# VHH binders against von Willebrand factor A domain-containing protein 7 (VWA7): the designs that were tried, part 17

Target 1, 194 residues: von Willebrand factor A domain-containing protein 7 (VWA7), of Bos taurus (Bovine) (q0v8j4r314to507)
Amino acid sequence: ASSLSFVLDTTGSMGEEINAAKIQARHIVEQRRGTPMEPTQYVLVPFHDPGFGPVFTTSDPDSFWQQLNEMHALGGGDEPEMCLSALELALLHTPPLSDIFVFTDASPKDAFLTNRVESLTQERRCRVTFLVTEDPSRAQGRARREVLSPLRFEPYEAVALASGGEVIFTEDQYIQDVAAIVGDSIADLVTLPL
Below, E stands for the ipSAE of ESMFold2; O stands for the ipSAE of ESMFold2 at other seeds; V2 stands for 0.75 times the mean of E and O plus 0.25 times the DockQ between their complexes.

## First folded at step 11 (VHH; framework vhh_7xy4_2)

Design t3 (at its last look DockQ between E and O 0.03; V2 from the best seeds 0.00; counts 0 for: pae O 14.4 > 2, placed apart)
Fold by ESMFold2 at other seeds, look of step 11:
Structure t3 (fold): chain B 194 residues (1-194), chain A 122 residues (1-122)
Amino acid sequence: as target 1 above (194 residues)
Amino acid sequence: QLQLVESGGGLVQPGGSLRLSCAASGFTFSDYAMAWVRQPHGKGLEYIAYISTGGGKTYYSDSVKGRFTISRDNAKNTLYLQMNSLKPEDTAMYYCAKERTYYSGWYRFDIKGQGTQVTVSS
């Protein structure tokens, strides 16, 4: 009954982050095919400014891999992004007792959803882990000349804490390596009884 | 064995300048972002400056912006902090910090060295 669920930021220069998600997904699918740890459902929710979704779900790991493989980073886009809206959508389509992985380089535009998303992670008993390539100490936005709040990532940290997950920050060039390590480290953890 | 060795601290009068250095060894220096953090006596850590792997992006806290300049020399595995217009409030132990491969929350950087003391007083 467990799911492998990805929430992917597809805006900006997200090529490395999308590749990290592809690497993690391929690793998980190939390592778990035909075992009790194989996910029974796969969920993918892309997001970008101004939109998010649609939800892609499948029970077929090959279809999931194909959908991920066809995703590409789009140029431009505002920072911050609609991450919490996409995460809410993913939570509504992810079976209980599952892990959700979020890949982004931006703080959320929709922070007003933080409490709703926290509550939903607890109702669904889903663990949310964020892989973030943005420097939290950066004071200026990438795409526009704005002063960034030093607390702009607190919504992600609140959701992660409420769900039992983490927010992991790394640079763009290392996110693929980090995603592989995180995937290896939680291989035993993603096997959840229904 | 990963090492970070800070140097260049000392006693200076208000308005003075110091240049701190951090010698790195035991890892591929150019693969990691670097930061300077400081700790006033009896207080918590303050992240004051950051520099990307290639040196193209820098960030400063409001408390040092316009007065301090972070730089790096990847060929020499060395991180620098030029501190100008020093104030008594800049008195602290200064550490260089290496970006972790991954981290949770605000704990992005590792401190590995003993630090270098900067004291600004009359």
Scores: ipSAE 0.000, ipTM 0.192, lowest interface PAE 14.4, mean pLDDT 76
Fold by ESMFold2, look of step 11:
Structure t3 (fold): chain B 194 residues (1-194), chain A 122 residues (1-122)
Amino acid sequence: as target 1 above (194 residues)
Amino acid sequence: QLQLVESGGGLVQPGGSLRLSCAASGFTFSDYAMAWVRQPHGKGLEYIAYISTGGGKTYYSDSVKGRFTISRDNAKNTLYLQMNSLKPEDTAMYYCAKERTYYSGWYRFDIKGQGTQVTVSS
C-alpha cells in the first residue's frame, strides 16, 4: 500500500506551499483512483520555527483535504526552519515504499539530522522529493550582515539522493504548476531541460 | 567581543595578485567554518568562497574558481584569500564571514568587520 505524505512549510507568504500540496494531492488521488497505486494512507507534517508537527495521519482522503484546508500560512518568509525534524517524523509514520513530498521556501536549521534522515529513508524505503521556492544563489540574508551560502541546501540534496528523489528549485508563482507536474510523474522530470 | 578584521586590499592592475587576511578574535576560530563574500559598488552580495573548520572542504563560486584560493591557519586565528589573475569585475569590498554554528551544514554566515577594498584597474 502506498501513502501520500506531505511535509509542509507553513511560513510561506500567501500559502503557496499549502496550495501546491492541495493541487498535487488532487492530481495524485485522481490519477491513481481505482488502481493498485491508490493511496491508502495520508500523512501531513507541518513545520515552522520553532516547531514542527504534530503528525496527522488518516486513511480518509476527505479528512486529509479538510486538514489541508484548515491550515493557514504563518508568514516569516525565507527563515531557516526545522524541516529535517518534520521529515523524520513523517518518515516514522509513512508506510514503506511511499513518496514523501516536502514543500519549503528555506534551507534547514536542523542540518545535523541529515545522516539520520538519510538512513531512515533507506530503512523505510521511501522516496523524498523537495520543492523549494528559495533562489539557491541568493547570498543576502534577511539581516544586512547575514550571508547565505549556496551550500545551505546540501542537506536536502543528500536526503533526496539517498532516497532516490530530487530537489526542485522553482519560484513562488510556479510552485503550484511544478507540484502538478511532479504529481503526474517524477520519472519525466529527469528528462526536462531544467 | 567577537571581531573579524579584514586587510590586504588595494589597487592592482588586471592580471595581478593580492592576498587578503581576516584576523579573528573573541571566539574559538577553529570551531567555525568561514567564508569570503564580496560586494561590488552598488550591487548585491556575492558569496565567493568557503572553508570548513579544519580546512578539509572548500567551495568556490564559478566566478573565482581556479583563480582564488581560500585557506586558514587555526593556530593564528587567521583566514586568507589568495587572489590571482585579477580582473576588473573582481573590484569590490571583500568581507570575511563566520558561520553562525560550528555544526557544518547550516551555512548561515555573519559579517562582523568593515571589509577591505579591492580595486582592479589599469
Scores: ipSAE 0.493, ipTM 0.813, lowest interface PAE 1.6, mean pLDDT 82
ESMFold2 (binder alone), look of step 11: mean pLDDT 85; pTM 0.861

Design t4 (at its last look DockQ between E and O 0.64; V2 from the best seeds 0.54)
Fold by ESMFold2, look of step 11:
Structure t4 (fold): chain B 194 residues (1-194), chain A 122 residues (1-122)
Amino acid sequence: as target 1 above (194 residues)
Amino acid sequence: QLQLVESGGGLVQPGGSLRLSCAASGFTFSDYAMAWVRQPHGKGLEYIAYISTGGGKTYYSDSVKGRFTISRDNAKNTLYLQMNSLKPEDTAMYYCAKERTSPGYWYRFDIKGQGTQVTVSS
């Protein structure tokens, strides 16, 4: 009954995150093929600046893999993105009682959606886990005179908390390993009614 | 031309107090959240305080909480930082920073001025 649902930041700095999503997808599909835990639906929502979507949904893991393989980074660096808009679309198209994984290296451009997305996660009973490759304590922006607030990730933390998920901050070099560990841990948990 | 001008820095003894000012011009000051940041010599920027457009919400880093107070006077287009119980580790160049977009939840800030030096010694 589970879905493999991904919300992916496709900016130019996201090469490692897109690869981590591909690895996690392949790992889950290979481990679960022919078992009760096999995903019955696959959802993909890309986002960037200035846009997000469209939603891609399929019941075929090979079609999902093909869609992921055609994705490439579009540019934009570490600018704020339309993450919460994309997550809202994913929630509307993800089966209830599913896990949603969000991959990004940026804080949200659309933080005004935070309360609405929190409510939607609870209505749909979906757990949202964010994998973020930006150091939240970093105050220095890309330019010498640009400053980043340590509060910029509060929207992700609020959504994760409301949904029973988490926000995981990691470095670019480790995100593929972290994604694999998170995928294994979530799979183990969804087997046990708690 | 958009400007931020910091002032009020100087040499002060440990335990002393200092009040920094930031004069804003060239934009509608009341539409933007503001922040104070500092840079100790040879170190990176530290985000230390934030104030919302109307002054109703504030934030302080753990390093200054309870000792520093951010405030603003929207009629005078001026941001303030009251610094009490100063310590040698507060020695830094201090900058005010303007929220990049209005209204914004993206929490990016821009330094526009030369800063004002605060030195806490002896």
Scores: ipSAE 0.412, ipTM 0.754, lowest interface PAE 2.0, mean pLDDT 81
Fold by ESMFold2 at other seeds, look of step 11:
Structure t4 (fold): chain B 194 residues (1-194), chain A 122 residues (1-122)
Amino acid sequence: as target 1 above (194 residues)
Amino acid sequence: QLQLVESGGGLVQPGGSLRLSCAASGFTFSDYAMAWVRQPHGKGLEYIAYISTGGGKTYYSDSVKGRFTISRDNAKNTLYLQMNSLKPEDTAMYYCAKERTSPGYWYRFDIKGQGTQVTVSS
C-alpha cells in the first residue's frame, strides 16, 4: 500500500508515457502527503523488445524523479514488447498490498507468462492497472497484410482482472489526463479496509 | 505453397444471406486459429470474427455479432463465414486470415488470399 510501482514502455514516444507516470505519481504523493499512506518506496521497471529491466527501487522521491528524467527512447515503435517480463520483475520487488501501474502502447511479446503473472499478483496481493495508448480495434498492422486482433490485449485483461485492477485504453494525447484520473480512483479504492 | 482462397461472395439484397468459404493448403490448418476481416472500398480493415484451432472459442465484433457465424471443418481444411441479415454496410472485400506462428505475435494474423467481394444492394 505504501509503494508506488511503475512498469514503463521505453519504446516509441516515451515522452507521453513518462509524463503520465510523473503526473500520476505527483498526484498520489500530494494526496497522501503527511498521512500513513504516503509512499515510502518507489519501483521502476522499464521494458522494450528484446530487453526489460533492470528494476530500480528507492525510498527517495527525488531519486525516483531523476531516474524518470534520465530515461530516453530506444527507437522501437508499436511492436509487441516484453511487458509481462517487466511486470513480473516489478511484482517480485514491490511490497505486498501495493499498486502497480503499467504504461505501454503495445501488446505483449511474452504472453506465455500470463498465468505465472496472474498467480504472482494474487500471491503478492498487488493491484495492477494498465494504461494503454493504443486503439484495440485497430486491425491494420505495420505490414499491409498483417492483421491485429483486439484479443491481443487479453493477457493484460487477464492479469488486471486477477489482481483487481483494470486495463484502460486511451489516445497518446489524453494519457496524462487519464493517468491523473486513474491515480485518484486507485488511491481511493486501495485505501479502503478489506 | 501456403494458400488461402476465399470464395462465396457476390451480390445480394438487404436481409439476404451468403456463406463464405476459405480453402487452406500448404500448412497444417488445424494447428492455427483463423479470422475473418473485411475492408469496405476506400476504408480501413475491420476485424470481424475469430475461431480457435478446435473451434471451441469464437469472437465477433459488435458490428456482426448475432448475424454472422464463423466455423471451421478441420477435416476439409476449410474456414466458413455464414452471413445472415445482410445490410448495405456489410459491403466489403472479405479476407480470411491465418494466425501467425511466432509465439511473440499472439492474436496477430496474416492475409494470404485475394479476398471475395460481398455487395449488399437493392
Scores: ipSAE 0.592, ipTM 0.831, lowest interface PAE 1.0, mean pLDDT 82
ESMFold2 (binder alone), look of step 11: mean pLDDT 85; pTM 0.862

Design t5 (at its last look DockQ between E and O 0.85; V2 from the best seeds 0.52)
Fold by ESMFold2, look of step 11:
Structure t5 (fold): chain B 194 residues (1-194), chain A 120 residues (1-120)
Amino acid sequence: as target 1 above (194 residues)
Amino acid sequence: QLQLVESGGGLVQPGGSLRLSCAASGFTFSDYAMAWVRQPHGKGLEYIATISTGGGKTYYSDSVKGRFTISRDNAKNTLYLQMNSLKPEDTAMYYCAKERTSYWYRFDIKGQGTQVTVSS
């Protein structure tokens, strides 16, 4: 009935965000296989500097797991940039009443899309949860002369709030644990009759 | 060529005041939000304050709120930081920074900074 959708930061990161998404997907797939609660669609949208996409969509949970398993860091510029653009693509391909999980280690470059993405989450009735591995209080950017405002995650907070989701900040070494906990919570909801 | 030139730093006693200036050139100053940041010796950057393009909206970090005032004069292409009730903890190199993108999220330092030292 619903989709399981992932928006993954692949810039410079080989493992932690992708591995967290694999853990969450495996929990969901294993618990729901062959039941009425099994998601009917799986969506994957990578992003990196300077680009995002393409959208990967499948109805087969094993194919989705394989697509995730083959994800690798693409390299690129000095930071992941196009998170909201990738999220927009995911929203356009995700059926209503679905969960979308965004894995990133940075604030967005494309924050001008915030209001549009907020509206899309409400139109599509999708819940968006961000798992972010950057310290929100850090002022030092990746470049020596770049400064990061403590307000830089407002776009993620606004989208999460509009959608009924959350922004969760955690360290790289804990994102896999956090993703598993979030995945189990969603599995609990889908497992229980409403 | 884009330039930001900070000035007005110096040595001041605790409780004193200083006014920092940042002269901007090489871009349309009034189109960009501006920020002040500081770096204590041997420590990381600290975000201090931001001001909107027209000056009508400001943000301050908790460490300086109520003591520092950011302002701008778009006719003179100049950003200011009025620093009152200075403490030894305010000792740092101070930089102005130009908005990189909208929404006041990322800024670039372009100048050499101006040193503020608060000490007896």
Scores: ipSAE 0.405, ipTM 0.766, lowest interface PAE 1.9, mean pLDDT 81
Fold by ESMFold2 at other seeds, look of step 11:
Structure t5 (fold): chain B 194 residues (1-194), chain A 120 residues (1-120)
Amino acid sequence: as target 1 above (194 residues)
Amino acid sequence: QLQLVESGGGLVQPGGSLRLSCAASGFTFSDYAMAWVRQPHGKGLEYIATISTGGGKTYYSDSVKGRFTISRDNAKNTLYLQMNSLKPEDTAMYYCAKERTSYWYRFDIKGQGTQVTVSS
C-alpha cells in the first residue's frame, strides 16, 4: 500500500519541474507494474505564494494523471514559498512508509515549521526527497535589489536528513533525468516492509 | 524612508586595507541581521558576509574568510566591513543589505554602493 506523493511548486518558473514530476510518475508506474510496489494511492499538493493546497488524493491513476496534466506554471511570485506548509499537508495524507518528492526552485517562507515537519516525517515514517532547480550559491534574487543567502535551503536539508531522504540541486535541463534516477533509487530502498 | 548609505570605498594597492561603513536610517537597525555583498564589473552579485542582530554570530564566504571582518554598532545604526590583505579580485561595487526574513535567507539592497578598486 505505497503512495506516489508529490509536492509541487507551481510558480511561473516551474514549468520544467512540473514536467519532470510527470516523467518521474510514468517511470515509477512502469517500473512497478504488476509488482508489490505498484502505487495504490496518489497524493498531490501544489503550492504557490501566498498559498498551498488543496491536497488531492486518489487511488485512480487516470484521475491523478488528469490532475497533474492540468497543472501549469502561473505568474511569478516572491522567493520564498510555502513549501513546508504544503509538505506538512502531504505528510498528513500520505500512507506510512511512503516516499514524498518535492519539486521547487525556491527556499521556504515558512521555515519556522522545520522542527514540526521533521517530527512528522519520523512519526509517519515517510522519506522526503527534494529536487531543487536552483544554484544555492546564487545571490541575485528575482527583484533587482533582492539578495539570496547561501544558507536559505538549510530547512530542506534538515527535513530530508530527519526523514532519511536527500536534497538534490540540479539545473532545469537535467531535472527530468535526475527525477528518473531518484525514482529508481527510491524504489530499491522501499522494497523492505516496516 | 528606509535608507542604507555605503561609504569608505576607494583606490587601494594590493595588500592594503579599507574600512567600509553603512549608515542605516528609517528602521530599527538592531532588529535586523545585516549583510555585505559585492558585484564586480560585468559579473554577478556575490554574497560575502552576514552579522546577527546583536553581532554575536557571523558568516563569511570562503573568498573573504580570514581577511574581512563584519561588525556593527547598534548605537550608531552603522554596519562595518574591515577589509585587509586586499587583492585585485576584491575589486567590486560593495553594498550593504538589510534582512527581510528570519533565518538569514533574504536581504534587500537599498543604497547605491561604494566602489572598491584594488590596483597598483
Scores: ipSAE 0.410, ipTM 0.773, lowest interface PAE 1.8, mean pLDDT 82
ESMFold2 (binder alone), look of step 11: mean pLDDT 86; pTM 0.878

Design t6 (at its last look DockQ between E and O 0.95; V2 from the best seeds 0.66)
Fold by ESMFold2, look of step 11:
Structure t6 (fold): chain B 194 residues (1-194), chain A 120 residues (1-120)
Amino acid sequence: as target 1 above (194 residues)
Amino acid sequence: QLQLVESGGGLVQPGGSLRLSCAASGFTFSDYAMAWVRQPHGKGLEYIATISTGGGKTYYSDSVKGRFTISRDNAKNTLYLQMNSLKPEDTAMYYCAKERTPGWYRFDIKGQGTQVTVSS
């Protein structure tokens, strides 16, 4: 990939997901340092309720690590978030033919953007992979009479499919390991000759 | 006043059928996706089925797929659940639920439910 681009949910529930992004970044950078495959650009877009952004970009991996290390939980729980808005912003600032990783524990509140984001992934030729720390079959919401649909992640699945990526559901304790495995798989694909 | 009123529950033998209804009032029924959920006594909620605003898309949990059918009549403001081939494991309080905000796939229970009991 020509960049390492992350879209990160910064709610109070997301400490493990932020750590997973740090581990994935270190793995990719260390594996590729000093080679033609080293990422030339790093992109970070945080999101939270009610906001998203700003975009952080750098060509310096150490500056990128510093920005990630300064990320902290801003409160909140598993309420719907502005994920697709943040992803749209990331797509506009990520070089074409890149991989974008989205880390979240919540479904989107901006699902009306799904078709626009699908089109943008295809126009920019970017592959979008979602790492989601939530059991999609969990039916009980935080409030006693609130019910969560297993379809609530359908917008992420639609975007992933349109882009050639995937949605990976995992538990908080495993997301760092899953992120490392995904990073290895993408590195292998990028190095294959056309 | 927003209301959801479930009805049609009862006692049935294994293998039997029931049809549940949910009468909606106090909102524009056709603007919202609707769902059926159930709660066995002393246990957590189980999401059973959902139907889109126009009825064109449906979802069923694996536990009921092939046996239950969700439908809606937007002219009558009514949601239905046809339950066939009932099993003792289907014994629960059944609730209909209204999507809170279109597209969020988060639903609210508003009624008292209707009890379904499947036993020999």
Scores: ipSAE 0.574, ipTM 0.826, lowest interface PAE 1.1, mean pLDDT 84
Fold by ESMFold2 at other seeds, look of step 11:
Structure t6 (fold): chain B 194 residues (1-194), chain A 120 residues (1-120)
Amino acid sequence: as target 1 above (194 residues)
Amino acid sequence: QLQLVESGGGLVQPGGSLRLSCAASGFTFSDYAMAWVRQPHGKGLEYIATISTGGGKTYYSDSVKGRFTISRDNAKNTLYLQMNSLKPEDTAMYYCAKERTPGWYRFDIKGQGTQVTVSS
């Protein structure tokens, strides 16, 4: 069957992102109940500065739900984070032919892993979808003389493309609605409302 | 001391050209990606262009693509911006910026900038 695998940024205002992950999990479980695609494994890998992990895996949806409910934001704002390291760990623990969802508001600190993660997604045939709560065109950083390049998210775009997934940029207030729509579109038989 | 000194701005008519320079010192210039950004009066920063350490890869914002060319001379520790087909909306203070950490695509402005004014 399939895994429901989440890579969650626990920095900044990630409370909305954690809630979006819960909503997506509910949508996927309900839509796949009683089908061959019903999740039989659940994988969760948090990341934050300075680290990532540990990986949490379970076959029990109640244990997975409890892990998600106990998460809370650790602060830090939009500083670069170890997203690709967490994603690599998730890929190594996710059954092949699964979907992996990444929730973050930050660009990666570990972009040197991009090619390795691309290769791993293809070897394991996992589709990676990023939900990013940030405007990639925002140029003003925290400090007055700090500048943010739109290229800072290119590693996510490269990994998503290699895996057959996508990167979706949205705002904090919309992430729950976007996560629900993405969850619906993953089901083979479900058509998104127009 | 790390320094970035912008120059080459001025007053130019619409359709005209300017070449901006950024003299770098106090760091190994060839080890860092560099960028040009601008700030129109009373507005926020706008990211314009970036160039890789060796100059082999470039990026341009849609607002300047096809009109501006970023380049670098690592032997002279100098970054350039060739601006052609200038429009009134290109009027801004222009800054060069140095990538803080390779691969993060987060840049720091260190200079006072150079003013570009495009008017009839």
Scores: ipSAE 0.547, ipTM 0.810, lowest interface PAE 1.3, mean pLDDT 83
ESMFold2 (binder alone), look of step 11: mean pLDDT 88; pTM 0.887

## First folded at step 12 (VHH; framework vhh_7xy4_2)

Design u1 (from q5 with Y50W; at its last look DockQ between E and O 0.88; V2 from the best seeds 0.60)
Fold by ESMFold2 at other seeds, look of step 12:
Structure u1 (fold): chain B 194 residues (1-194), chain A 120 residues (1-120)
Amino acid sequence: as target 1 above (194 residues)
Amino acid sequence: QLQLVESGGGLVQPGGSLRLSCAASGFTFSDYAMAWVRQPHGKGLEYIAWISTGGGKTYYSDSVKGRFTISRDNAKNTLYLQMNSLKPEDTAMYYCAKERTPGWYRFDIKGQGTQVTVSS
């Protein structure tokens, strides 16, 4: 029995990412239903500018789906976002040997937490996978004279690597399809013998 | 109050060299990472090089790696870009950019830039 844990960017640009999280959750739960790996706990941590949380946990899948359906995009903040803070909170509430999925369209505001979050993923033995809907090669920021470093996603790459997960970059129009594929793949891998 | 003034551009032959400078004022230069970006005429911005606050770490895009060298002199509040083996595709307006907040990987252009033109 494991946890299904989601860290969701709820800025206004993330409406499609929230829907993608719902699709991925359904795929993972359905693939694991009736097996020893069926999730027994669900964790949800939203984040946005300027804040993150609170954490929501439940053992009831209906309560989890209801919480996801009640989430609304809150409008855009600047880049970066408080993603690593939210992930830290999720890690503290996720049982060991669980998967955590992070959905965001922005690099982190709180990259100074990178080493602490890396260590926490290893202590908790959780695998962290990021789905990111921003082009990592984009140099132009939202404001005319803002420039985005190609290194801005290195904190996510470091955390994913330390945890045995991955960072997946995609576009908003494809994230629901990508989330479904990732959900199916993760569910299959979890059910395979060592 | 914050200023970045780029200089050192000009016309140069392919295979030639130029050294760009960026004079900084109105902030504590040594507290911030710095970057060089460029914009070819009619095209978008390209992030080309980055240097840490003390100068101990650098990054280069694949388009300039091995040919360009970023450096800084914190005593003179000046950022540099040494450009060697210049190619026509290096023709662009060059800007220095200041890290907005340490560790955020977001940078601000504050100056007018300096034009580099590589042609025969």
Scores: ipSAE 0.501, ipTM 0.801, lowest interface PAE 1.6, mean pLDDT 83
Fold by ESMFold2, look of step 12:
Structure u1 (fold): chain B 194 residues (1-194), chain A 120 residues (1-120)
Amino acid sequence: as target 1 above (194 residues)
Amino acid sequence: QLQLVESGGGLVQPGGSLRLSCAASGFTFSDYAMAWVRQPHGKGLEYIAWISTGGGKTYYSDSVKGRFTISRDNAKNTLYLQMNSLKPEDTAMYYCAKERTPGWYRFDIKGQGTQVTVSS
């Protein structure tokens, strides 16, 4: 009676995020197989700068797995990314009472959508969990005189709070392990080695 | 044409106070959020304070919260940082930074900065 929905950053770090999504999907499906909570629909929405989508929806887990295997890094793109646009699209195609998992290494470019996405998560009764592989305390941008706000992830935190989910920050090398833990059970904030 | 000019730094004893100013020109100051950042010698940038376009909202890092106050005067195109209870670890070059694009959480340093040195 539920959907399993992934919103995936397809920029230069796609390999680790895609593998984390595959691992999480496998753990969730295996844990819920043969129960009422087994996902009956799968939704995938990629995003990058400047684009997002298209949405992919299927009721067949093999087709979903095949779509994930065909994903490839688009490269390029500056931080921030079009994450909230992709999440909105996922919410519009996800049935109620579903879990949505967002994998990204960047803050959003489209923060003006925050309130709309918050409202949509509540209307759809979907829980949104973000797995983020960027250090939120980093102040130095890519350019020498560019500064990153510590507030840049507040849109994700607002959406997560409104939906009953959370924002989990981790490093690239640990995101697959973190995704597995989240997929096996609802995990509290996980502290990993620095 | 776009300029940010920091001033008000200097040598001060621990526990002292300073007020930094940032004079802005070449853009509509009231349309942009502003920030103060600092760079201790030989270290990376630290984002320390932020203020919304109208001045109604602020943010402070834990390292300065309760001791520093960011403010702005949109009529004078000036950003301020009131620094109280200064500590030796506040010694750094201080820069004001202009929001590049609203909602993108990116800020640009345009000035030379002003040096603050806290020592006895």
Scores: ipSAE 0.514, ipTM 0.809, lowest interface PAE 1.5, mean pLDDT 83
ESMFold2 (binder alone), look of step 12: mean pLDDT 88; pTM 0.891

